# VHH binders against Dynein axonemal assembly factor 10 (dnaaf10), part 24

Target 1, 357 residues: Dynein axonemal assembly factor 10 (dnaaf10), of Dictyostelium discoideum (Social amoeba) (q54e33)
Amino acid sequence: MSALGESNNKQNGKEILHNYVTKKLTSQPYSCQWIPTSCSVVTVGKKTSGGISKGDIKIHQLEFDDTSGDPKLNLVYENEFTNPFRCLSFFKQANQLQQQDNRKFITGDFNGQISEWDSDICDIPIWGVKGAHQGSISAIDAYADNLVVCGGKDGTIKVYDTRIKPNSANDNNGNNSSPISTFEQTNKSNCWSICTNDNNIIAGFENGDLNIYNLKTNSIQSTTKLNGGICSIDSNDRSNILNQFLITTNKSFISIASFNNNNNNNIEFKDYDINKEPNQTIWSGIYSPWNKKDNENIFTIAQGDGSVSMYRDDCKLIDKVLVSDLPILSLDYSKDRKGLLCCISLKKQLSILISPC
Below, E stands for the ipSAE of ESMFold2; O stands for the ipSAE of OpenDDE; V2 stands for 0.75 times the mean of E and O plus 0.25 times the DockQ between their complexes.

## First folded at step 18 (VHH; framework vhh_4orz_3)

Design j2 (from k2 with S31D; at its last look DockQ between E and O 0.82; V2 from the best seeds 0.00; counts 0 for: pae O 2.6 > 2)
Fold by ESMFold2, look of step 18:
Structure j2 (fold): chain B 357 residues (1-357), chain A 123 residues (1-123)
Amino acid sequence: as target 1 above (357 residues)
Amino acid sequence: EVQLVESGGGLVQAGGSLRLFCAASGFTFSDYSMAWLRQAPGKRREWVALIYEEGSTDYAYSVKDRFTISRDNAKNTVSLQMNSLKPEDTAIYFCATREYEVYPDSRYVFDYWGQGTQVTVSS
């Protein structure tokens, strides 16, 4: 029973979190997010054919069979590009549940390039920067209509405004934009995670550094170090990302943190061990945009053992489902249909999960 | 064409030692992380050891302090020194590499595999 994971997926004899539909992909996705105001999911990743690897964008639409009513994921778009993609971000809004017409997203790739795409027409990027970073980009987050923050292997954090057109006189080798801000570190630790809005950036690094930057003063506001590499960061409140934020690590623990602008600008942490085995990577964690009642601010994590786990705001386990026998890398809540999540695995799978709560 | 060729497997008594080798060709070896994985009959393939391009290493808990991974960039080889062998170490051992590092954790990210070499540890 426990070897098969069945007992971990049940609470009081009833399942709360379910794997609703899973589809095997022809490519390895590394990131997934729902397209705003839709029932469609974009995945980005790597497609290898004949020993040649290329970037891949796929869009799947969640549909139901007219006859059986069974859910299915229909591939409605795919295309290949030169560089494999590592990460993606739609533009987040202060009100996560408000319907949005902006369906553009940003990708970061393994070769240091960022690109902006219109999810309705992904054949050519509408904006981009070649060489935004030296080496891979693992962290990207976008806010409002125009703000993009990225980080990666070179240890820098770069801030872009997609509204800035290259001046024709300054466009020496193509259509590139310069960053509006750059933050550097002396240790050059790999940046693995970013959460941003228009006031602050929270950045997490391989060496466990957690940095908070102030965009109004264009300066670092706080530096703290956790006992594990910081895999993902998400806030419960995009209008004030310092209110409460979820940190996942590669050392089998998560942390719920808040930054109170008190004397010394300290970050308050509560750490929670997810399991007893050391060195489990918790690839991603996000807050539900739903259920904002006291102790009902639910979050969900994607784990290196192939499971997805839902927690209450006080880090009490609600439910856990085994989705794959390989790590779950990325997950995202629908902002349009309560209880739907998408996630992807290292086993070339896209899954939709559903919870009645 | 990327090729990985394992050698050094065989039959050994419990408590003994073996050294596995993997010869690599068809890519710039010094730019890539290398790994050993293993698969026992009827079991899932499991990660054993990693060595990164800069030489840092990582090990599965079950082999920590008994196995040592190393690389020789001049000869394009990676090796696995296996000491204090136990019957549960019996498996086919595979050499593997990946085209891209996928942070934060590439332990299960592999694009190229060898054919494997059998290690059998008798009681």
Scores: ipSAE 0.673, ipTM 0.844, lowest interface PAE 0.8, mean pLDDT 87
Fold by OpenDDE, look of step 18:
Structure j2 (fold): chain B 357 residues (1-357), chain A 123 residues (1-123)
Amino acid sequence: as target 1 above (357 residues)
Amino acid sequence: EVQLVESGGGLVQAGGSLRLFCAASGFTFSDYSMAWLRQAPGKRREWVALIYEEGSTDYAYSVKDRFTISRDNAKNTVSLQMNSLKPEDTAIYFCATREYEVYPDSRYVFDYWGQGTQVTVSS
C-alpha cells in the first residue's frame, strides 16, 4: 500500500478547503445531497421524539447575506415519516435545461423501503416499494436512466425500473413493484455502496467484495476482494465503466481502480493508506465534478475522525479540514456551484465546505 | 420504553478491577448492539466498548486489552469487566444501545443510555 502524500501543499498559505458554514440539526442525518440546480441541500435521517424514531427529511437553503456576505443555512422544509432514512440519491438529470420541476430523489430506509420524492413536494412519496430489502437499505443510486439500484443489509442488490409504477394511482406506497433484477452476494454481506452507470452496477460489500454486474445480461462480470469493507464507490465518469473509480474502506485506505482496455478489461487497483489512524473508516469519497486541469481528477473523502480531505489524482493531499468531532458520514459536491460541498456528521451537523478546486 | 440501569461502580485503587452491570428492558435485547460509554469530568462522552448482537466486540484504544464487554441475552444484561484500572478511567459509565445500525461504523451512534454509574480510580 502506498502512502497518500501528506504534503500540505498549501499553496501560498491559503486555505484550499474551508468550512464555510455549519448548522446544528435537530435530527440525525445519515445522508445529504445537493438539490440539482439549486443552492439547497436535502438531508435524510432519523428523528427521535418521545422514544420513537421516525424518518426525517429536511431541506436547507444556503443563503448569502448581501450585506455581510456571511453564509447561512436556512431550513426551508422539514417533515417526519414512519421509517428512518439511511441513504438518498437524486435522479440523473436528463438535460441541463430540465425545468426546476423535476428534481426528484429516491430514499432507502432502515426498514428496507424505497421511496421516491419530489424535492418541491416532499410531503408524500411519489412512488415506493415496501420490503425491497430485509433490513436496512444501505446504498441507493438512481443515476442510470429509469433505474433505481439499491443494496441492503441482506446482501442483495435490487434493480427497479422506475417506469414500472404500480398502476394504482391511490397507493403511492404500493408493494406491487417487483425488481427487474436481483443480485445476491454469496456471503450475504451488507452492501455498503453502489455506483451505477448505464450498463453496470459496481457494488461494494462489508466483507471487502467488489462486484461488477452487467445490467444488460443480469450477470456478474467481475469479482474482486479488497482488504477492507467497502464504504463508498464513486466514478470520475459514470458514463463510462472504463474510467477510474474511487473506493473507500473501513480500514484507513482508499483504492483507485482503473479499467485497462488493453488487458482484457482487467481492473487494476492501487491502494493508498492514509497512515495516520489505523482502522479509521472512510465513510465517503467523491470526485469533484470540477476538473481544473486536463485529465486531473480531484477527490474528497470524509473520515471517521471528523475531517474532510481533498486529494489530487496522484493521491497528494491538497487540504484537510476538521469539520466535526464525530465522523463525517456523507459528502456531496454541488454540480451547479463550483467549489461547494455539503457534508453531515454524527454530531447532527450539516456543513457547507468551500474550495477553489 | 427503553430502560438501561447501570450498577457496579465504586471506588477502586489504581491497578484494581471492577465489574459493571447493566440491566436492559423495553426492547428485544438480543436484536441490538450494546455499549459502554464514559464521561469524565469536563470531558466529552466517549464510547468504551461495544458488543454486537451476534457477540463480536470492539474496544476503544484506551481500554483495549484491559476491559471486556459481555452480554447475557437470557437475562438482558451487559457487563463490563475492567481490569488494570487507571486514574484516567475515572468517569461516569453509561450503558448504551442503539435503535439502528449505521454502517459501516456504528461505534459512535447510540440512542439510549442509562443514568450511569460512577467509577473512581484513586492513584
Scores: ipSAE 0.156, ipTM 0.582, lowest interface PAE 2.5, mean pLDDT 86
ESMFold2 (binder alone), look of step 18: mean pLDDT 82; pTM 0.834

Design j3 (from k2 with Y61W; at its last look DockQ between E and O 0.81; V2 from the best seeds 0.64)
Fold by ESMFold2, look of step 18:
Formats: sequence, structure tokens, C-alpha cells
Structure j3 (fold): chain B 357 residues (1-357), chain A 123 residues (1-123)
Amino acid sequence: as target 1 above (357 residues)
Amino acid sequence: EVQLVESGGGLVQAGGSLRLFCAASGFTFSSYSMAWLRQAPGKRREWVALIYEEGSTDYAWSVKDRFTISRDNAKNTVSLQMNSLKPEDTAIYFCATREYEVYPDSRYVFDYWGQGTQVTVSS
């Protein structure tokens, strides 16, 4: 069956964070996420052949060998597209564990285009914007059924509503959908990370700027500067992303942030050194959607040394596993099967991990 | 076709210096980041130094303050000045470049490689 039971990979009689299955890919993935209501993972990235680079979308399904019962990742879809992809996002919901019918995702590419895809039929995009950014798009996040926020090399943050017609993904007349909001910066720092819902955007930049925007007033709400480039942002509560959020950096530290009501909307930061080496990139960090019963906000980070580390929200290490000898770029918790994570490496690998929590 | 050709390798005593060169063709050199990597026998290829299109640089900790990467956009060359050489610096040195920057960290992202030049540091 598809049901995940107690792990058989015990150490000293206890469950451990471990690599369940790894598959070598024929292309370099740059982002991965679980397809909602499934045991399947989408990866997007770049495939170079004959000196020509193309975009690559792959879908793998977690299955078990008919005879041995061992896990395997079956490639069930792949296709190539003109522009290499950098990032992807499914549409997030206020309750991440609630049943979700929306299985569409958004890609951002290295040439400034965003595209929307139906993961059930992803032969052609169903919506998109050519030239959404000047240069690469490194950050994208989608919310509810329609909200898309993207950022990249040009230092802008752009907000789109996928319901706006015409369908620019297939528009042979050259028409594109316009953003419903654009936020610009005087310093033009590269945007590396975005976390959004329908009220707020949290954006992180190469120069360490952390900006919070209010979507209801269409204005900047807060700006702060950290001592490292901001690689990823995730919130413990998608219905209120300012409640507590995790920031990973390229300077070997993370920060856990929240608003302190006693300080009139001032952000409190708690910084934690993760590594002794001063310039390790912590590519991604995400909260578990599962361990909320005792007010516990467990999170997991993907590290530039090829490891994945799981922490309590006071930043005490729960467990760590070495997945690759090259950086882990992206990771995602399943919202359908407790304890499953997917991650990808710069060594062209897709891995499924089992966590103890 | 992208071509990267290394030169300047050789034998040197510990504590000595060498300068490596890489001649590039087949792409708009001034728009690309350039890097040096190295591989000792039986070991994985490791990153050494990187120079961005705008001239900023980054170095592996093992070579920081001993090695200097530089570029000459008029001649389409990148060079690596290697000072205070140690036996552990013995390796084949490769020039490399990438088509796209992958933020936040492109230090391990390379699409095109040269054939390499041998550097041997004797005790």
C-alpha cells in the first residue's frame, strides 16, 4: 500500500532522519515540491545537450518494488521547454494540511518569464508573462488559487493574479498580463526569497535587506537588514505569515523572527550559527506542517555541505543526514504523508527522506 | 563552440609561485563569470576561485590570501596567481564557466570546462 508505517531503518531502537531513496536525474534540478494530494514530486531545472540549454520539468512518483517492497522513484513525466527554469511554487493554502484540489504550479525562469502549469497535463503552460523581470527570477511563491509573487535580479517584486485575462501563456499576439502591484528598490539588490499570503509579502535580498509589504495598502510595512544574504523565508503559519518566520542566509546562520506586540510592531530576531565555516549557504529552510500539537515549530534546512538538518524552534538539533557531497538546494514536506520530505542536490539527484518527527 | 584552454602549469618547489592562464572563445567573455577548479588524483574536483563579470572575486578557504584570480576582457583571458604553494596544491587545474548564475550561490555551478593544466608542487 501507499500508507507509511513505522520505519524499519532504526538505530539503537529509535527512528532517525534518513535517506529513504535517491535517484540520479538526466538534468540539473533547481527546485522541487510535492504535488498536492499525491505521492509525486515535480522537479524543474536545466538540461544542456549539444551546447544548448533548455528548461526541464520532471514528475516522479514514489512507488515500491513489486517483489522486494523497496522504495523507488518512477519517472512518470518529463518534457523540455525553451527557457531553463529556476524556481517553482504550488499554490499554498491557509491550512496546509487541508484537502487541496488545486494541483497547478508556477515556474520562474532564468530569462524573466513566469508560467503556470497544470501538473496533471503540463504539456503547455496555461498562463504566463514574458518579461515579468529583467534577468533571472530566483524567488516565487503562490497563494490560494490565483496570487503569484515573484522577484529576481532586477530587484523588483511583482504581484500577479492568474485570473486576469487574456491568457498570456498562449498569447501569440504578444500581449502579457500586467502585475497588480510592483515594488521597486533604489538599491536594486537581487531578490532571493519570497514568502506570501493574501495580506503580506516577506521578501529577502542579496544585500541582507528584509522587506515586509502590506498587500491591502499596497505599501512597504517594514524594512530591516540582516548580516547575510537572505536565501529563503518560510512561515510557521500561512494564514498569518508574520507570526513566526524562518530566515536562512549565505553566512552560515539562520534567524527566527516574529513581531513583538510590546514593541509596537518591531521585529524580534534570534540568530543561530549553524556551521563553523563562515560562508556556507543555507539554501532552504521550511517548517514542518505536522508537529503543531504541543506548540512545537519544527523546521528543516538544506545546507551547502550536502546535509539536511532538522531543528526545534529554539534551534536545538534533532537530527542531521548527509544526502550528497554537493549542496542541497530545495526541500519540501509532504502535506499528505507525514514524515516524508523531498530534496534535490547540485549532483543531479532527487531524494526522499523520512523524518523522525 | 565554447573553448577554454589552460596554460602555465608545471613543476615548482614548495613555497614557490606559478601563474595560470585561461584563453576563452566562443561566447561573450565579458558577460560570464569565470572560475578555477582543481582535481588531485583520486579526489573530487574542488572549487578554487571565482571572478564575476563585474570583477568581484571569491576564494576557497584553503587558498584565501595565497591565490589571486583576475580577468582581462580585452584579451578574453582569466588568470590565477598562485603564491606560497604547498604540496597539497598539486592537481590538474581547470578553467570553467557557466551559462546562468544560480542564486544565492553559483560556486558549484559550471557548464563548460577546459582540458586542464598540471601543477605539481614538490617538497
Scores: ipSAE 0.651, ipTM 0.838, lowest interface PAE 0.9, mean pLDDT 87
Fold by OpenDDE, look of step 19:
Structure j3 (fold): chain B 357 residues (1-357), chain A 123 residues (1-123)
Amino acid sequence: as target 1 above (357 residues)
Amino acid sequence: EVQLVESGGGLVQAGGSLRLFCAASGFTFSSYSMAWLRQAPGKRREWVALIYEEGSTDYAWSVKDRFTISRDNAKNTVSLQMNSLKPEDTAIYFCATREYEVYPDSRYVFDYWGQGTQVTVSS
């Protein structure tokens, strides 16, 4: 296990990563993502009032003050729902060419329900599945048009097609769609993370299992055990290798997995420890969609200490910023505006970070 | 309504021991994880110990092997045995629970806590 080098590559004392704007929220978000082709961020989470917890969806628009030029986040939408939300994912087009017009997203909640939303009209879901999981949905990925993969506390992974209407015979409540595929983890460990492509589901579990499922054969392809519960999985969509994944764990552990295209069963892992102190959770890790150099991969991680750190793929620290004194749970890069990312903390904060890289 | 009432705090000399208690009501105690948090003056609140509903425990590194968390489901109580106390342990200690488990790290997320009990460790 190689330690990620803490080399502050701050060229000439300039911050490479800094907090652009932070907004205190009235509810606790658990996930955030940029709305495609916009300067807006969706946050989903929990709102508690009078001892009752409800689901909360907010949309925040990044704006600039005309007088000061300072950035601000304006709340442009807020609504409450029955179940607190845990995770969200915008639909992705298989060919990376997101049609500019798809602003739909999927949510998973703590009661095992999946909901589909139009970001333009978030008052009611346009599609959903009640009881997709027993217990909370911890991970969800809308990896292609109309296809949703989710993982939950019950140790299962389910694949849904949003085009399939609930079978009236089984849906007494009109919201029950059958999954097109179901995968059960052997130890029934909680699924914390999912990443999906056209061929495979990569799932990370609490017990450290990394499972790769083949979507074509509906079978498990491989199982690897990593150091710690697998908190996040992200694919490097920029790599021609199409088969590189960033994996983070709850033990300050990062693994970069590379799949051999010639042998789908051959996976190479590069493992790194970030901290000398064990047991710091890396809640999220994501690849930057743009790099200064074509051959350089940059990724950013969110940690339990409230910091966000940017790394090069050679395990060198580019920069680190303390965003909160509580854990940062979720990260997302804007695909439309270079250098912007959003993050949320357990301090009920939404932050926009900027990197000139 | 969820209620958590802490007791057992006080003044103790360095190297001494103290046992904190928390009485819980307003929820199905046995179904939820319980935790102790602490907040020192000028510092953020931090988790200290966690006991899951099945009885497994977790501790902050700073208190590991010195503190022991336990629960009595029959009495709806959670306790924190604190041994080998240090001046750095001086804080208000809170009993806490959660309504929703936020994975991947439940140690950071709590929804309810009491008024706290003061623990002061003198040098």
Scores: ipSAE 0.536, ipTM 0.771, lowest interface PAE 0.9, mean pLDDT 88
ESMFold2 (binder alone), look of step 18: mean pLDDT 82; pTM 0.829
OpenDDE, look of step 18: ipSAE 0.175; ipTM 0.598
ESMFold2, look of step 19: ipSAE 0.641; ipTM 0.816
ESMFold2 (binder alone), look of step 19: mean pLDDT 82; pTM 0.827

Design j4 (from k2 with E99D; at its last look DockQ between E and O 0.70; V2 from the best seeds 0.00; counts 0 for: pae O 4.0 > 2)
Fold by OpenDDE, look of step 18:
Structure j4 (fold): chain B 357 residues (1-357), chain A 123 residues (1-123)
Amino acid sequence: as target 1 above (357 residues)
Amino acid sequence: EVQLVESGGGLVQAGGSLRLFCAASGFTFSSYSMAWLRQAPGKRREWVALIYEEGSTDYAYSVKDRFTISRDNAKNTVSLQMNSLKPEDTAIYFCATRDYEVYPDSRYVFDYWGQGTQVTVSS
């Protein structure tokens, strides 16, 4: 395992990654995503009151004071639901004949339910599946066209066709949708992470298994075992099968996986250790959407020590910022505004980070 | 309502031992992870030990090999055996649990804790 280069290339003494604004929340978020084509962030999580835990959805709008230049996060929506939420994913916009105005997202909750929401109207789900998993849904991805893929504590992966919806909006409580595919991991390990492209599902598990499933053949394509539980998976280009994947683990290392077409489609893994804390969980890792043109991928990771770190493709540290005293669980790049990230911590905080990269 | 009641704290000399107890009620005890937290004067609360539903354990680096967490599901109790105590272990100790386990690392997520029990280690 190679050490991630700590070379703080602070170009000219300027912070490359900065905590722009942090807001304390009244509930514990477990996932955050930018609403497409907006300056707003959705957070989903748990609200505890009187010993009862409920689901919490909030929408926060980033506002820029033109006069003071100080950023502010305004809560523009809040609602409570029956089950605490664990994960969320926005649907891919490009192929959705959906009008620019249809910003839908999918959630997985701790009781194994899937719910689809309109970010403009989050009062009731558009569609839902009860009992998609036994136990928590740990990962969910809605990137693939017309598909929702989720993984759970039960060690299964479910694939749903979004076109197969209950006939009535009012039947949002029904189990009327069956998965088109089900994959079961042999060890029934928790599926902590899912990343889909048009043809494959890449799933990471608690026991270190990394499985690739072919959506066309509905079969397992490959299995690899990493030396740590896989916390997150992200692709630099989900439209290309020959992509580089960022894999983070609960054992203080990240793995960059590359598909090599020249070598029988073998996947090559390069592991990099984060030296400072050998058992630090890296909860999330995501590629920047902005630097694709220069053949230089930049990615950012969220760490258990409350820090967010940005790296170059060669795994050199660009910059690091301490955001919280507790772990950062989720990260998301804005696809609309260059240089903006959101993240949430176990300290019940939402932070917006800014980077020129 | 979730209730956690800590006991067993006291004054002990450096190098000594204490055993803390926690009685839990108001939830299905066997289905949840339990933890001990501590808060020293002027310091933030920190987790000390965790025991999962299945009985596996985890410890903060500062207490590893000195402290042992255990649970009795029949009695709805959690214990913390503290050996080789040091002055820096002086704190209020809290028994804690959570409504939902957060993967991949649940060590930092707790929703409920008791009033705590004072542990003082004299030099």
Scores: ipSAE 0.029, ipTM 0.437, lowest interface PAE 4.0, mean pLDDT 85
Fold by ESMFold2, look of step 18:
Structure j4 (fold): chain B 357 residues (1-357), chain A 123 residues (1-123)
Amino acid sequence: as target 1 above (357 residues)
Amino acid sequence: EVQLVESGGGLVQAGGSLRLFCAASGFTFSSYSMAWLRQAPGKRREWVALIYEEGSTDYAYSVKDRFTISRDNAKNTVSLQMNSLKPEDTAIYFCATRDYEVYPDSRYVFDYWGQGTQVTVSS
């Protein structure tokens, strides 16, 4: 003991970011997002039984016990479908916090099909394209009410408008919609990530290529290469996604990037080593929609070691929580309750996290 | 019905060798990637080695140059030759496979597992 007998140390830093409730699922989710204007989460994934894998959509509602006040995740919808799902996207808006009555989402599956769903009635897709890609779809992002951008194993980027009706030879089965645009890659690298609005697409690839496409001119605007496969892309401003965007990689680093046409069409990158695991896959990263007014651009990343880490935009760590002993694949901020996140793991878990920021 | 059955585990002295086998049935073996994973008591399950359907391989850094994964498509088996064994290699070893790759990282994406075989390396 020291001469003074006491220390100024405190041992309780867990209150900033913590696991609020976790539920084990009966299937493996691969993507999760909050349903807009709700306290409910959609998960999509795969259910495997007897050597047969099927797609799975679940909706859980965050509820509280009337007596104890303890949180619980109540399964309010579940259904199985032919193809396993890999990814999902609700339709993003320029103002992410604006209330939305349209609760449709798009799925991409492992067999190259995209489908549109009404989260209130998920029994049958309301629109879809079989064979949108050859092989799996790992990247999908939707904007406004109708714009869908997808990419995957075949290295193409395809753009769809869900309002375009089928041609006159249509079967009325929701098939045969043609893409508005197709962007092909000379190297055919697997597309792992997409961020879109109505002006631009940012796409990231396994080989580290980062491509910016102009939707108004229907052409590639920029191509650059990072030293790692690009796992996810998110923008802090959906109305101008090129202003600042977060890139996560499979090489234990993230990059905060900016592109402006008036700056000689150059992308500026600020790379940050996460340093927790060499060659770690950082599966997903997303900006908080809540912390814009006080120059606090907060983002959170999902890591291959089972952790979720929260950062300021100068990449200073705010807090970190270990959620699972297997990778965290997907996470999403609630737009209805500040500081509430959902995430999923490879251990068939859906978790709700609380952050005071 | 997919079945994976491991064998060849046991007790071995540090510096010694073991060869693990995985017998596979219930699927078109030659079309699937096969993997070995391991889990020591109190630790998370970790990826050890992967062999693709065409025969290319990948290894965790901790076992590279000591372990060799191989497959025999005629007999539907995967093996793991483990040389220069260390006490930290002590674990239950699992054979595993998956029906779909999940990008960007499939190292822990597996749908079908064996029951595991114990490997114990004495100091």
Scores: ipSAE 0.664, ipTM 0.844, lowest interface PAE 0.8, mean pLDDT 86
ESMFold2 (binder alone), look of step 18: mean pLDDT 81; pTM 0.823

